# Designs tried in a protein design chat: VHH binders against q8c9a2. Part 4

Target 1, 239 residues: q8c9a2
Amino acid sequence: PPEETLSLWKGEQARLKARVVDRDTEAWQRDPSFSGLQKVGGVDVSFVKGDSVRACASLVVLSYPELKVVYEDSRMVGLKAPYVSGFLAFREVPFLVELVQRLQEKEPDLMPQVVLVDGNGVLHQRGFGVACHLGVLTELPCIGVAKKLLQVDGLENNALHKEKIVLLQAGGDTFPLIGSSGTVLGMALRSHDHSTKPLYVSVGHRISLEVAVRLTHHCCRFRIPEPIRQADIRSREYI

## First folded at step 18 (VHH)

Design S1
Fold by ESMFold2, last read:
Structure S1 (fold): chain B 239 residues (1-239), chain A 125 residues (1-125)
Amino acid sequence: as target 1 above (239 residues)
Amino acid sequence: QVQLQESGGGLVQAGGSLRLSCTTSGFTFSSYAFSWFRQAPGEEREFVGEISSSGDTIRYADSVKGRFTISRDNAKNTFYLQMNSLKTEDTAVYYCARDTVTSSGWGYDYWFDPWGQGTQVTVSS
């Protein structure tokens, strides 16, 4: 990609990162049972097979705790920006922001109180993954939920990591992802009794890691949290 | 009784070395990974390093990499922290802990269980 683009994105990423809030900001987050939480969002971007440009972006909102879809919006999009590892969110987030804006205009009463994002939050090369990016631009609480370990800050998918995964025996079991910096970047979560592959949960915006992990687990009827799963289903049907 | 106990702390000059031991009892030592942490007054517990159950995989915090070495002796149910080239900023209470998982509770006291009582390391200038 052009060197000028990388320089601009590094600067913008740093500026936006300064706006991340990694603590609880909402009353429902402070309640042990999430009293007051009624709407949870999920987003997805799914690409046409073998195509780095054509994709479907989806936003769903589910009732909580029932986890029933109450809003959906899916749109085919063209990703204009170049692919750059560590900056993937710059390609996708503008379209996710547009979906949130469309929801605000069409059904403002259905705005989610938190969005689960397929991807990382602060568990990222520069501490600013897609969940952070979407959260800062929308000012919605956001949670990053990744399916694979991003190997940054001394985190490696090595024998020691796999040994700790074996300790995850029941849905809800977790262990911390402590970087070589000493930072707790996220948690590994066994999301369901029958799902041996963990999820990697990290803060996006306006939420503590503890709340992010608990809510993610509460949203899992399957390995993948229902808001993300339902968004993915809608995206795949559009393609 | 499931227990971890640190020993080997003390006063040492900068540039010196110490070896800490963590002896364990009441569980199958060879089945677990273990970690070292440290805590200076008024600070949060800081990760120092981690060793796999086999001893083959070891990771270190950036602040100690190249100066500290973790090892274990499964026959003695003990693991060690060899601390070389000590700096005044290494002054802290050092804790050993067994790696675990948790489904409830939050923070280091739940992410690792059990913990040792700690041993003081003081590095003088």
Scores: ipSAE 0.860, ipTM 0.946, lowest interface PAE 0.6, mean pLDDT 92
Fold by OpenDDE, look of step 19:
Structure S1 (fold): chain B 239 residues (1-239), chain A 125 residues (1-125)
Amino acid sequence: as target 1 above (239 residues)
Amino acid sequence: QVQLQESGGGLVQAGGSLRLSCTTSGFTFSSYAFSWFRQAPGEEREFVGEISSSGDTIRYADSVKGRFTISRDNAKNTFYLQMNSLKTEDTAVYYCARDTVTSSGWGYDYWFDPWGQGTQVTVSS
């Protein structure tokens, strides 16, 4: 993309980043059992094989704590923005916002109280990943859940990082991702006893990192939290 | 008993150097990664740097990069923080800590265990 476009995107990210809330805002978040949480959402975008433009965006809402699907919406979309590292949100978020808006219009009682996003929150080159972007635009609490470490702020998937991964022995085990800036950007989480690859959890919006990690873990029947897993499955099946 | 103990702190003029040591006991030293932290009065504890179990991977906070060096001596069960070109803003209590993994708590007190008692570093203008 043109330099002008990137400059505009950076400006937009900076503008929206100022709106990020990295603390708990909901009553259920302060409850150790998450009492009051009834619906959790997941979003994902799947691409047509060999096609960088055609994709399916999916929103799934699950009951909590049962994690049963109570709502699903999948839409074929044509991505207009090219993929650029650090700017994934400009490709995907507009369509995800549309799905949330559709849900609000169609069945407002099924709106999720929190959305798990396949991607990063504040663990980002500019501290404003896809989960932050979606959260700010929808004003929903959002959690970034990434399957691979985004190497930012001095964080690397190096020998030291691998050593820490090995120390994760049980589901629920974590270690912090402390950037060279000194900021805790997220947590590595072993999501399941039978999974050796950690998830990388970071704050999107309107949620603390602690609650984000705890909720993500509670949503995992497998390595991938159920809201995201279901969104992924359905988006792929739709294609 | 698993223990860490810092030493080497003191008063130094700006531009000067100090070398801190963290001596460990009660566990297999070579099996663990370690970190240095510091805390200035009225400030939160901040990350200074970390070193892998083998010593092959080292990372520094941006604020000390190029000035501080972390190393370890497995034969002595000790790792070090060499501080050069010290600034007044480096004034703090310096702590060493052993890296750990947890599922039971939140914060540095859970993410690292054990901690040393700390050693005071004062850099005068």
Scores: ipSAE 0.886, ipTM 0.951, lowest interface PAE 0.5, mean pLDDT 95
Fold by ESMFold2, fold request of step 23:
Structure S1 (fold): chain B 239 residues (1-239), chain A 125 residues (1-125)
Amino acid sequence: as target 1 above (239 residues)
Amino acid sequence: QVQLQESGGGLVQAGGSLRLSCTTSGFTFSSYAFSWFRQAPGEEREFVGEISSSGDTIRYADSVKGRFTISRDNAKNTFYLQMNSLKTEDTAVYYCARDTVTSSGWGYDYWFDPWGQGTQVTVSS
């Protein structure tokens, strides 16, 4: 990747990271039953097989608690910028922001009150994953939901980590992802009774980790939460 | 009755060493991972380190890495914290805890169960 691009991205990442809010900001988040939550969003970027440039970006909005799709928008996009570890979000976030802007223009009453994002939030080498990036640019509450452990801050997918995964026996079981810094970067979540592979949940923006984990679990009818699963389905069908 | 009990705390001069023990009972010790935490007055509990059930995988907080060593003796149902090159900022109540999982409840009191009662370590300048 060109040195000029890296310098620009480092500066912008630091500037945007300062805007992350890792606490609850909405009344529904403070309600034990999520009273007032009606719309949950999900986003996905799915690549054409064997092609690191051509992708489909999708945004869905689901009703809550019914988890039924009430809005969908899919677009083919070109991810021309190079893949750079630690800066992956810069390739794809502009297109996700565009999808949110299109929703605001076309169906503003369907704007989600929170977005589940396939990827990490603060569980990231610079504390600013794709869920944080989308959250600060749209000012929507965002949750990062990753399928694999990002090995940062002393977190490793080693024998100790694997034995803790074995302790996850039922849907809803969790353990904290405590870094060598002492920071709780996220939670491992067994999202469903029949799924032995956990999810890794982290804060994106304008939400506490506790609410993020609880909502993610409530959105899972399968391993992957419905907002993300439905976005992925739309992307795959569009391709 | 499931129990953890710390021992070995006390007053020690900066640069000195101290060894803490956590003795366990009421469960199969060799089946579990364990952790050390510490808490200074008015502060949150701070992660110190973690040891796997076999003892082969050990993690340390950055603040203690290279100075503290965790070990376990499955025959004695006990695990240890060897603290070397102690600093005044290591002054705290030290707790041992068993790693666990939770489906509800939030915070260290749910993420680890049971906890010991704690042992005071005071490092004088």
Scores: ipSAE 0.862, ipTM 0.947, lowest interface PAE 0.6, mean pLDDT 92
Fold by OpenDDE, last read:
Structure S1 (fold): chain B 239 residues (1-239), chain A 125 residues (1-125)
Amino acid sequence: as target 1 above (239 residues)
Amino acid sequence: QVQLQESGGGLVQAGGSLRLSCTTSGFTFSSYAFSWFRQAPGEEREFVGEISSSGDTIRYADSVKGRFTISRDNAKNTFYLQMNSLKTEDTAVYYCARDTVTSSGWGYDYWFDPWGQGTQVTVSS
């Protein structure tokens, strides 16, 4: 994309970033058992094989703590923005917002109280990843859950990082992602006993990192948390 | 007992140098990565840097990059923080800590274990 476009996107991210809330805002978040949490959402975008434009965007809502799908919506979309690292939100988030809006219109009682997003929150080049972007635009609590480390703010998938991963022995084990800036940008989480590859959890919007990590772990029956896993499965099946 | 102990702190003029040591005991030193932190009065603990178990990978906070150097001597069960070009804003209690993982608790007291008692570094103008 043209440099002018990137500049505009950076400006937009900066503008929206000012609206990010990185603390708990909901009553259920303050409850150790998450009492009051009844619905969790997951979103994903799957691409047609060999096609960088045609994709399926999916939103699923699951009951909590049972993690049963109570709502699903998938739609084919044509991605207009190219993929650029650090600007994924401009490619995918508009379609995810539309799905949330559709849910609000069709089944407002099934709106999720929090959304797990396949991607990063504040763990981002400019501190405003896809989970932040979705959260701010929908005003929903959002959690960023990435499957690989985004190497930002001095964080690298190097020998030091890898030896920490080895220390993760059981589901629920974590270590902090402290950037060179000194900021805790997220947590590496071993999400399951049978998975050696950690997830990288970061704040999207209207949630603390601690609650984000705890909830993400509680949503994991496998390596990938169920809301995201179901969204992925359904989006791929839809194609 | 697993222990870490800092030494080498003191008073130094701006532009000066200090070398801090963290001596460890009670565990296999070569198996762990370690970190340096500092805390000024009324401020939160600040990450300074960390070094891998082998010593081949080192990270620094932006605030100290180019001025501070972390190293380790596995034969002595000790790792170091060489501080050059010190500034008044470097004044703090410096802590060494062992890198760990945790499944419970939240905060630096859980994310690292154990911690040293700290050593005071004062940089005067």
Scores: ipSAE 0.926, ipTM 0.970, lowest interface PAE 0.5, mean pLDDT 96
Fold by ESMFold2, fold request of step 23:
Structure S1 (fold): chain B 239 residues (1-239), chain A 125 residues (1-125)
Amino acid sequence: as target 1 above (239 residues)
Amino acid sequence: QVQLQESGGGLVQAGGSLRLSCTTSGFTFSSYAFSWFRQAPGEEREFVGEISSSGDTIRYADSVKGRFTISRDNAKNTFYLQMNSLKTEDTAVYYCARDTVTSSGWGYDYWFDPWGQGTQVTVSS
């Protein structure tokens, strides 16, 4: 029954959340120029228009710092798990894990050293967004990069928030997303000089927020970081 | 030249009230949002609340909602923290800060600029 599923997912989410590491774990992360970083991944799940079940899941790997696609894998998938508020990543993440597993089998030398995820990390109703979920299951460093503010923990897209967005005048400008709990949940980032809409960056796994923000900015040729942009393009072409 | 200065701290008994002021100079006060923070010894700096440039949008940390009120007077270049129903847990140095953005550097001293000197609030049981 759905009650048994909810109980299992609630327990699993709590167990997985306890495994999140919100600090730098890799040598390249501690280098000011990211020396040693050569491969950055991006993932996307795009739904068929008008369909909440059929989707395309994509994984790309880009060279760094060149930001050129060196691996891509796209698959049509069916999200058959029940919709449960607060557990939406449980529907999507198994297919993203499968794409990572396929990469390990097909081209292990192309395994990314970090994955940018279209969605949230710790900036989430239960502190465990899709970027956290993927990161824990794959043990890859993961960054959540959201296009819209998730209004949790007292964060609201109100006049005060918009006023702070106006202060973001150049690519690289940031301000913190401090919840009513006092927690710094993420950063708003103006990713490009010509993009007035910020990104909302949060930790997924095995990375500090500071490094996550810096790397996200370095991956942006446009508003959306190239790993996510290229994954999205592949998903849309598949649909 | 750009400065913030807190005043109004002191010793107060639990259940009592205090009003903190933050006076500003060297910039156009009415153009900026401002925040209150506090810090107890050996603790990290803690968000208390934030007020928009117009004063119309205000938000509070969960730990102080319903007890603390933030306001501003643009004619006097000053904003305030009214603290009621004080608890011993509210004992801290209270800081005012101007909301800003940063492209480099990390942490509260980059995310907010400038900061006030701090004023001690001590709540006795």
Scores: ipSAE 0.858, ipTM 0.946, lowest interface PAE 0.6, mean pLDDT 92

Design S1
Fold by ESMFold2, fold request of step 23:
Structure S1 (fold): chain B 239 residues (1-239), chain A 125 residues (1-125)
Amino acid sequence: as target 1 above (239 residues)
Amino acid sequence: QVQLQESGGGLVQAGGSLRLSCTTSGFTFSSYAFSWFRQAPGEEREFVGEISSSGDTIRYADSVKGRFTISRDNAKNTFYLQMNSLKTEDTAVYYCARDTVTSSGWGYDYWFDPWGQGTQVTVSS
């Protein structure tokens, strides 16, 4: 990538990262039953096989606690920005922001109170993953939900990590992802009784890690939380 | 009764060494991974390091990497923290804990169970 592009992205990432809020900001977040939570969003970006440019970006909104789709918007998009390790979200997040903006214009009463994002939040090489990026740009509470461990800050998918995964015996079981820095970057979550592969949950924006993990688990009818699962289904159907 | 007990703390000069021990009872030692934490006055518990059940995988906090080593002795149901090149910022109460998972409760007292009672390490300049 051109040196100018990398410099711009580093500066923008640092500016946006300073705006991340990693604590609960909404009343429903502090209620044990999430009273007041009625709408949960999910986003996905799925690429056309063998094509690094064409993708489908999807936003869904589900009712809570029923987890029924009440809004969906899918669009084919072109990801023209260069691929740069540690800045991958810069390629896709603008289109996710556009989907949120379209929702605000078309169906403002369906705006979600929190968005589950397929990808990481603060569990990231520079502490600013796609869930943080989307959250700061939209000012929506966001949760990062990754399917694989991002090996940063001394976190490794080694024998010790796998040993701890074996200890996850029932849906709802968790262990912390403590980096070599001493920071709790996220939680490994066994999201469903019949899933041996955990999810890796991290804060995006305007939510505590504890609430993020608990809500993610409540949204799982399968391994993948319904908001993300439904967004992925829509993206795959569109391609 | 499942128990962990630290020993080996004390006063040491900067640049010196100490070895902490964590003796365990009431469970099968070889089945579990274990961790060391420390806590200075007015601070949260700080991760120090972690050792797998086999002893083959060991992980350290950046603040102690290269100076501290963790080992275990299955015959004695004990694991150790060898602390070398000690600095005044290493002054803290050191805790051992058994790695676990939790579906309820939040925080270190739920993520690790049981905990030892702690042993004081004081590094003087």
Scores: ipSAE 0.860, ipTM 0.947, lowest interface PAE 0.6, mean pLDDT 92
Fold by ESMFold2, look of step 19:
Structure S1 (fold): chain B 239 residues (1-239), chain A 125 residues (1-125)
Amino acid sequence: as target 1 above (239 residues)
Amino acid sequence: QVQLQESGGGLVQAGGSLRLSCTTSGFTFSSYAFSWFRQAPGEEREFVGEISSSGDTIRYADSVKGRFTISRDNAKNTFYLQMNSLKTEDTAVYYCARDTVTSSGWGYDYWFDPWGQGTQVTVSS
């Protein structure tokens, strides 16, 4: 990508990052049982195999605590911006924002109270992953849920990391992802008794890390939380 | 009884060195990773570094990298923090802790268990 584009994206990331709220802002978040939470969103962008341009973006809304799909919207998109590690969200977030806008227009009463995002939040090269980006642009609480450890701020998928994963024995077990900066960037979560590969949960927007981890765990019937799993299924069906 | 106990703290001049020890008992030392933290008055605990159960993988906070070294001796059930080129900013109570996991609590007191009682390091100019 040209140097000028990268410079503009760095500046925009910094500007948007200042708007991230990493604390609970909603009453349901402070309730031990999440009383008042009725709708949880999930988003996914799935690429056509072997194609770095064509993808399907999906938004689903599930009832909570039933985790039943009550809304779905999928669309094929063409990613025009170049791929740059750490700036991937600039390619895909506009389409996710459009899906949220379409929901607001079509079925405003189904707007989710929180969105689980397949990707990172503050666990990111510049502290501003796709979950942060979507959260700030939509002002929805957002949670980043990644399937692989992003190796930033001294975090590495090395022997030390792997031995901590071994300590995760039951669904709900967690350990912190503490960066070399001293920041707790997220939590590793064993999301289900039958899954040995953890998830990596980080704050996106308008939520504490503690609530983000607890809600993510409660949304898991399988390794992948149901809102993200249902979004992924719909994206893959469109490809 | 599961215990960790720090020792080796004290008063030292800037530029000097100290070596902290964390002696453990009541569990299989060689099965666990361990961490060092520090806490200055009025501040939250700050990560200093972490060592794997084998001792082969070690992480350091940016603020101490190149000056501090962590090691362990499985035969003595002890791990260490060698602090060189000390600065006044390194003044704190230093804690050792065993890495663990949690499903029902939140914060450092749950993410690491047990903790030592702490040892004071004071760096004077």
Scores: ipSAE 0.835, ipTM 0.939, lowest interface PAE 0.8, mean pLDDT 92
Fold by OpenDDE, fold request of step 23:
Structure S1 (fold): chain B 239 residues (1-239), chain A 125 residues (1-125)
Amino acid sequence: as target 1 above (239 residues)
Amino acid sequence: QVQLQESGGGLVQAGGSLRLSCTTSGFTFSSYAFSWFRQAPGEEREFVGEISSSGDTIRYADSVKGRFTISRDNAKNTFYLQMNSLKTEDTAVYYCARDTVTSSGWGYDYWFDPWGQGTQVTVSS
């Protein structure tokens, strides 16, 4: 994309970043058992094989704690923005917002109380990843869940990081991602006893990192949290 | 008993140097990564740096990059923080900690284990 476009995007991210709330805002978040949490959402975007433009965006709502699908919506989309590291939100988030809006219109009672996003929240080059972007635009609590470490703020997938991963022995084990800035940007989480590759959890919006990590773990029957897993499955099946 | 103990703190003039040591016991030193932290009065605990078990990978906080050096001596079960070009802003209690993982609890006290007792570093103008 043109340099001008990137500059505009950076500006937009900076503008929206100011609206990020990195603390708990919901009553259920303060309850150790998350009492009051009834619906969790997941979103994902799957691409047509060999096609960088055609994709399927999916929103899935699950009951909590049963993690049963109670709502699903998938749609084919034509991505207008190219992939640029650090700007994934401009590629995907508009379509995800539309899905959320559709849900609000069609079945407002099925709106999720929190959305798990395949991607990063504040663990981002400019501290404003896709989970932040979606959260701010929808005003929903959002959690960023990434499958790979985004190497920002001095964080690297180096020998030291790998050494820490080895220390993760059981589902629920975590270690902090402390950037060179000194900020805790997220947590590495072993999501399941049978998974060895950690997830990288970060705050999107209207949720604390602690709650984000705990909820993410509780949503994992496999390595990938069920809301995201189901969104992924359905988006791929839709294609 | 797993223990870490800091030493080498003291009073130093701005621009001066100080070398902190963290002596460990009760576990296989060479198997663990370690971190340095510091905390000034009224401030939050701050990450200073981290060193891998082999010593081949080291990270520094931006605030100390180029001035501080972390190293380790596996034969002595000790790792170090060499502090050069000290500034008044470096005044704090410095802590060493063993890197670990946790499945319960939240905060630095749970994310690292064990912690040393800390050593005071005071940099005067």
Scores: ipSAE 0.927, ipTM 0.970, lowest interface PAE 0.5, mean pLDDT 96
Fold by OpenDDE, last read:
Structure S1 (fold): chain B 239 residues (1-239), chain A 125 residues (1-125)
Amino acid sequence: as target 1 above (239 residues)
Amino acid sequence: QVQLQESGGGLVQAGGSLRLSCTTSGFTFSSYAFSWFRQAPGEEREFVGEISSSGDTIRYADSVKGRFTISRDNAKNTFYLQMNSLKTEDTAVYYCARDTVTSSGWGYDYWFDPWGQGTQVTVSS
């Protein structure tokens, strides 16, 4: 995209970033067992094979703690914004917001209390990833869950990082992602006993990192948390 | 049994140098990465840097990059923080810690284990 567009996007991210809340805002978040949490959401965007424009956006709502699908919505979308690292939100988030709005209109009682997003929250080049973007626009608590380390703020997938990954021996094991700025940007999480590749959890909106990590782990029957996994499955099946 | 102990702290003038040591015992030193932290009065604990088990990978906080150097001597079960071009804002208690993982608890006290007792570094004008 034109440099002017990128500049506008950066400005928008900066504007919206000011609205990010990186603390718990919901009662269930303060409960050690997450009592009161009944519905967790997951979102995903899947692309048509060989097509970078045609995609399926999906929103799935699961019961908690059973993690059973109680709502699903998938729609084909034409992505207008190209993929640019650090600007994924401008490509995908408008469609995800629409799904949330549709849910609000169609089945308001099935609105999720938190949404797990395949992507990053504050672990981002400008501290405002897709999970932050979705969270701020929907005012829903959002968690960023990435499958690969976004190398920002001095964080690298180098030998030192890999050494730490090896230390992760059991599901639930974590180590912090401390940027060179000194800020804890997220946590690496071994999500399951049978998965060796960690997830990278970061705050999206209206949730603390601690709760984000704990909830993400509790949502994992496999490596990928169930809300995201189901959204991915549904979106791919829809295509 | 597993212990870390800092030494080498003291009073230095701005622009001066100081070398801190962290001596370890009770575990296989060469198997672990280590980190340096510092905490100034009234401030939160701050990441200073970390070094891999082999010593081949080192990372520094932006605030100390270019001035501080971390190294390790596996034969001595000790790793170091060489501090050059010290500034008054470097005044703090400096802690060494062993990198680890955790499945429970939250905060630096859980994310690293064990911690040293700390050594005071004071940089005067």
Scores: ipSAE 0.926, ipTM 0.970, lowest interface PAE 0.5, mean pLDDT 96
Fold by OpenDDE, last read:
Structure S1 (fold): chain B 239 residues (1-239), chain A 125 residues (1-125)
Amino acid sequence: as target 1 above (239 residues)
Amino acid sequence: QVQLQESGGGLVQAGGSLRLSCTTSGFTFSSYAFSWFRQAPGEEREFVGEISSSGDTIRYADSVKGRFTISRDNAKNTFYLQMNSLKTEDTAVYYCARDTVTSSGWGYDYWFDPWGQGTQVTVSS
């Protein structure tokens, strides 16, 4: 995209970033057992094989703690913006917002209380990833769950990082992602006993990192948390 | 017993240098990565730097990059923080810690284990 477009996007991210809340805002978040949490959401975007424009966006709502699908919505979308690292939200988030809005209109009682997003929250080049973007626009608590480390703020998938990954022995094990800025940007989480590759959890919006990590872990029957896993499955099946 | 102990702190003028040491005992030193932290009065604990078990990978906080150097001596079960071009804002208690993982608890006290007792570094104008 033109430099002018990137500048506009950076400005928009900066503007919206100011609205990010990185603390717990919901009563259920303050309960050690998450009492009061009844519905968790997951979103994902799947691409048509070999096509960088046609994709399927999916929203899935699951019961908690049973993690049973109670709502699903998928739609084909045409991505208008090219992929640019750090600007994924401008490709995907508008369609995800629309899905959330559709849910609000169709079945407001099934609105999720928190949404797990395949992507990053504050663990981002400008501290405002797709999970932040979705959270701010929908005003829903959002968690960023990435499958690989975004190398920002001095964080690298180097020997030191890999050494720490080896230390993760059981599901629920974590170590912090401390940027060179000194900020804890997220946590590496071994999500399951049978998965050695960690998830990278970061705050999206209206949730603390601690709660984000705990909830993400509780949502994992496999490596990928169930809300995201189900959204991924359904988006791929829809294509 | 697993222990870490800092030494080498003191009073130094701005622009001066200090070398901190962290001596360890009770575990296989060469198997672990280590970190340096610091905490000034009234401020949060701050990451200073980290060194891998082999010493081949080292990372620094932006605030100390280019001025501080971390190293380790496996034969002595000790790792170091060489602090050059010290500034008044470097004044803090400096802590060494062993890198670890955790499934319980939250915060630096749980993310690292064990911690040293700390050594005071004061940089005067």
Scores: ipSAE 0.927, ipTM 0.970, lowest interface PAE 0.5, mean pLDDT 96

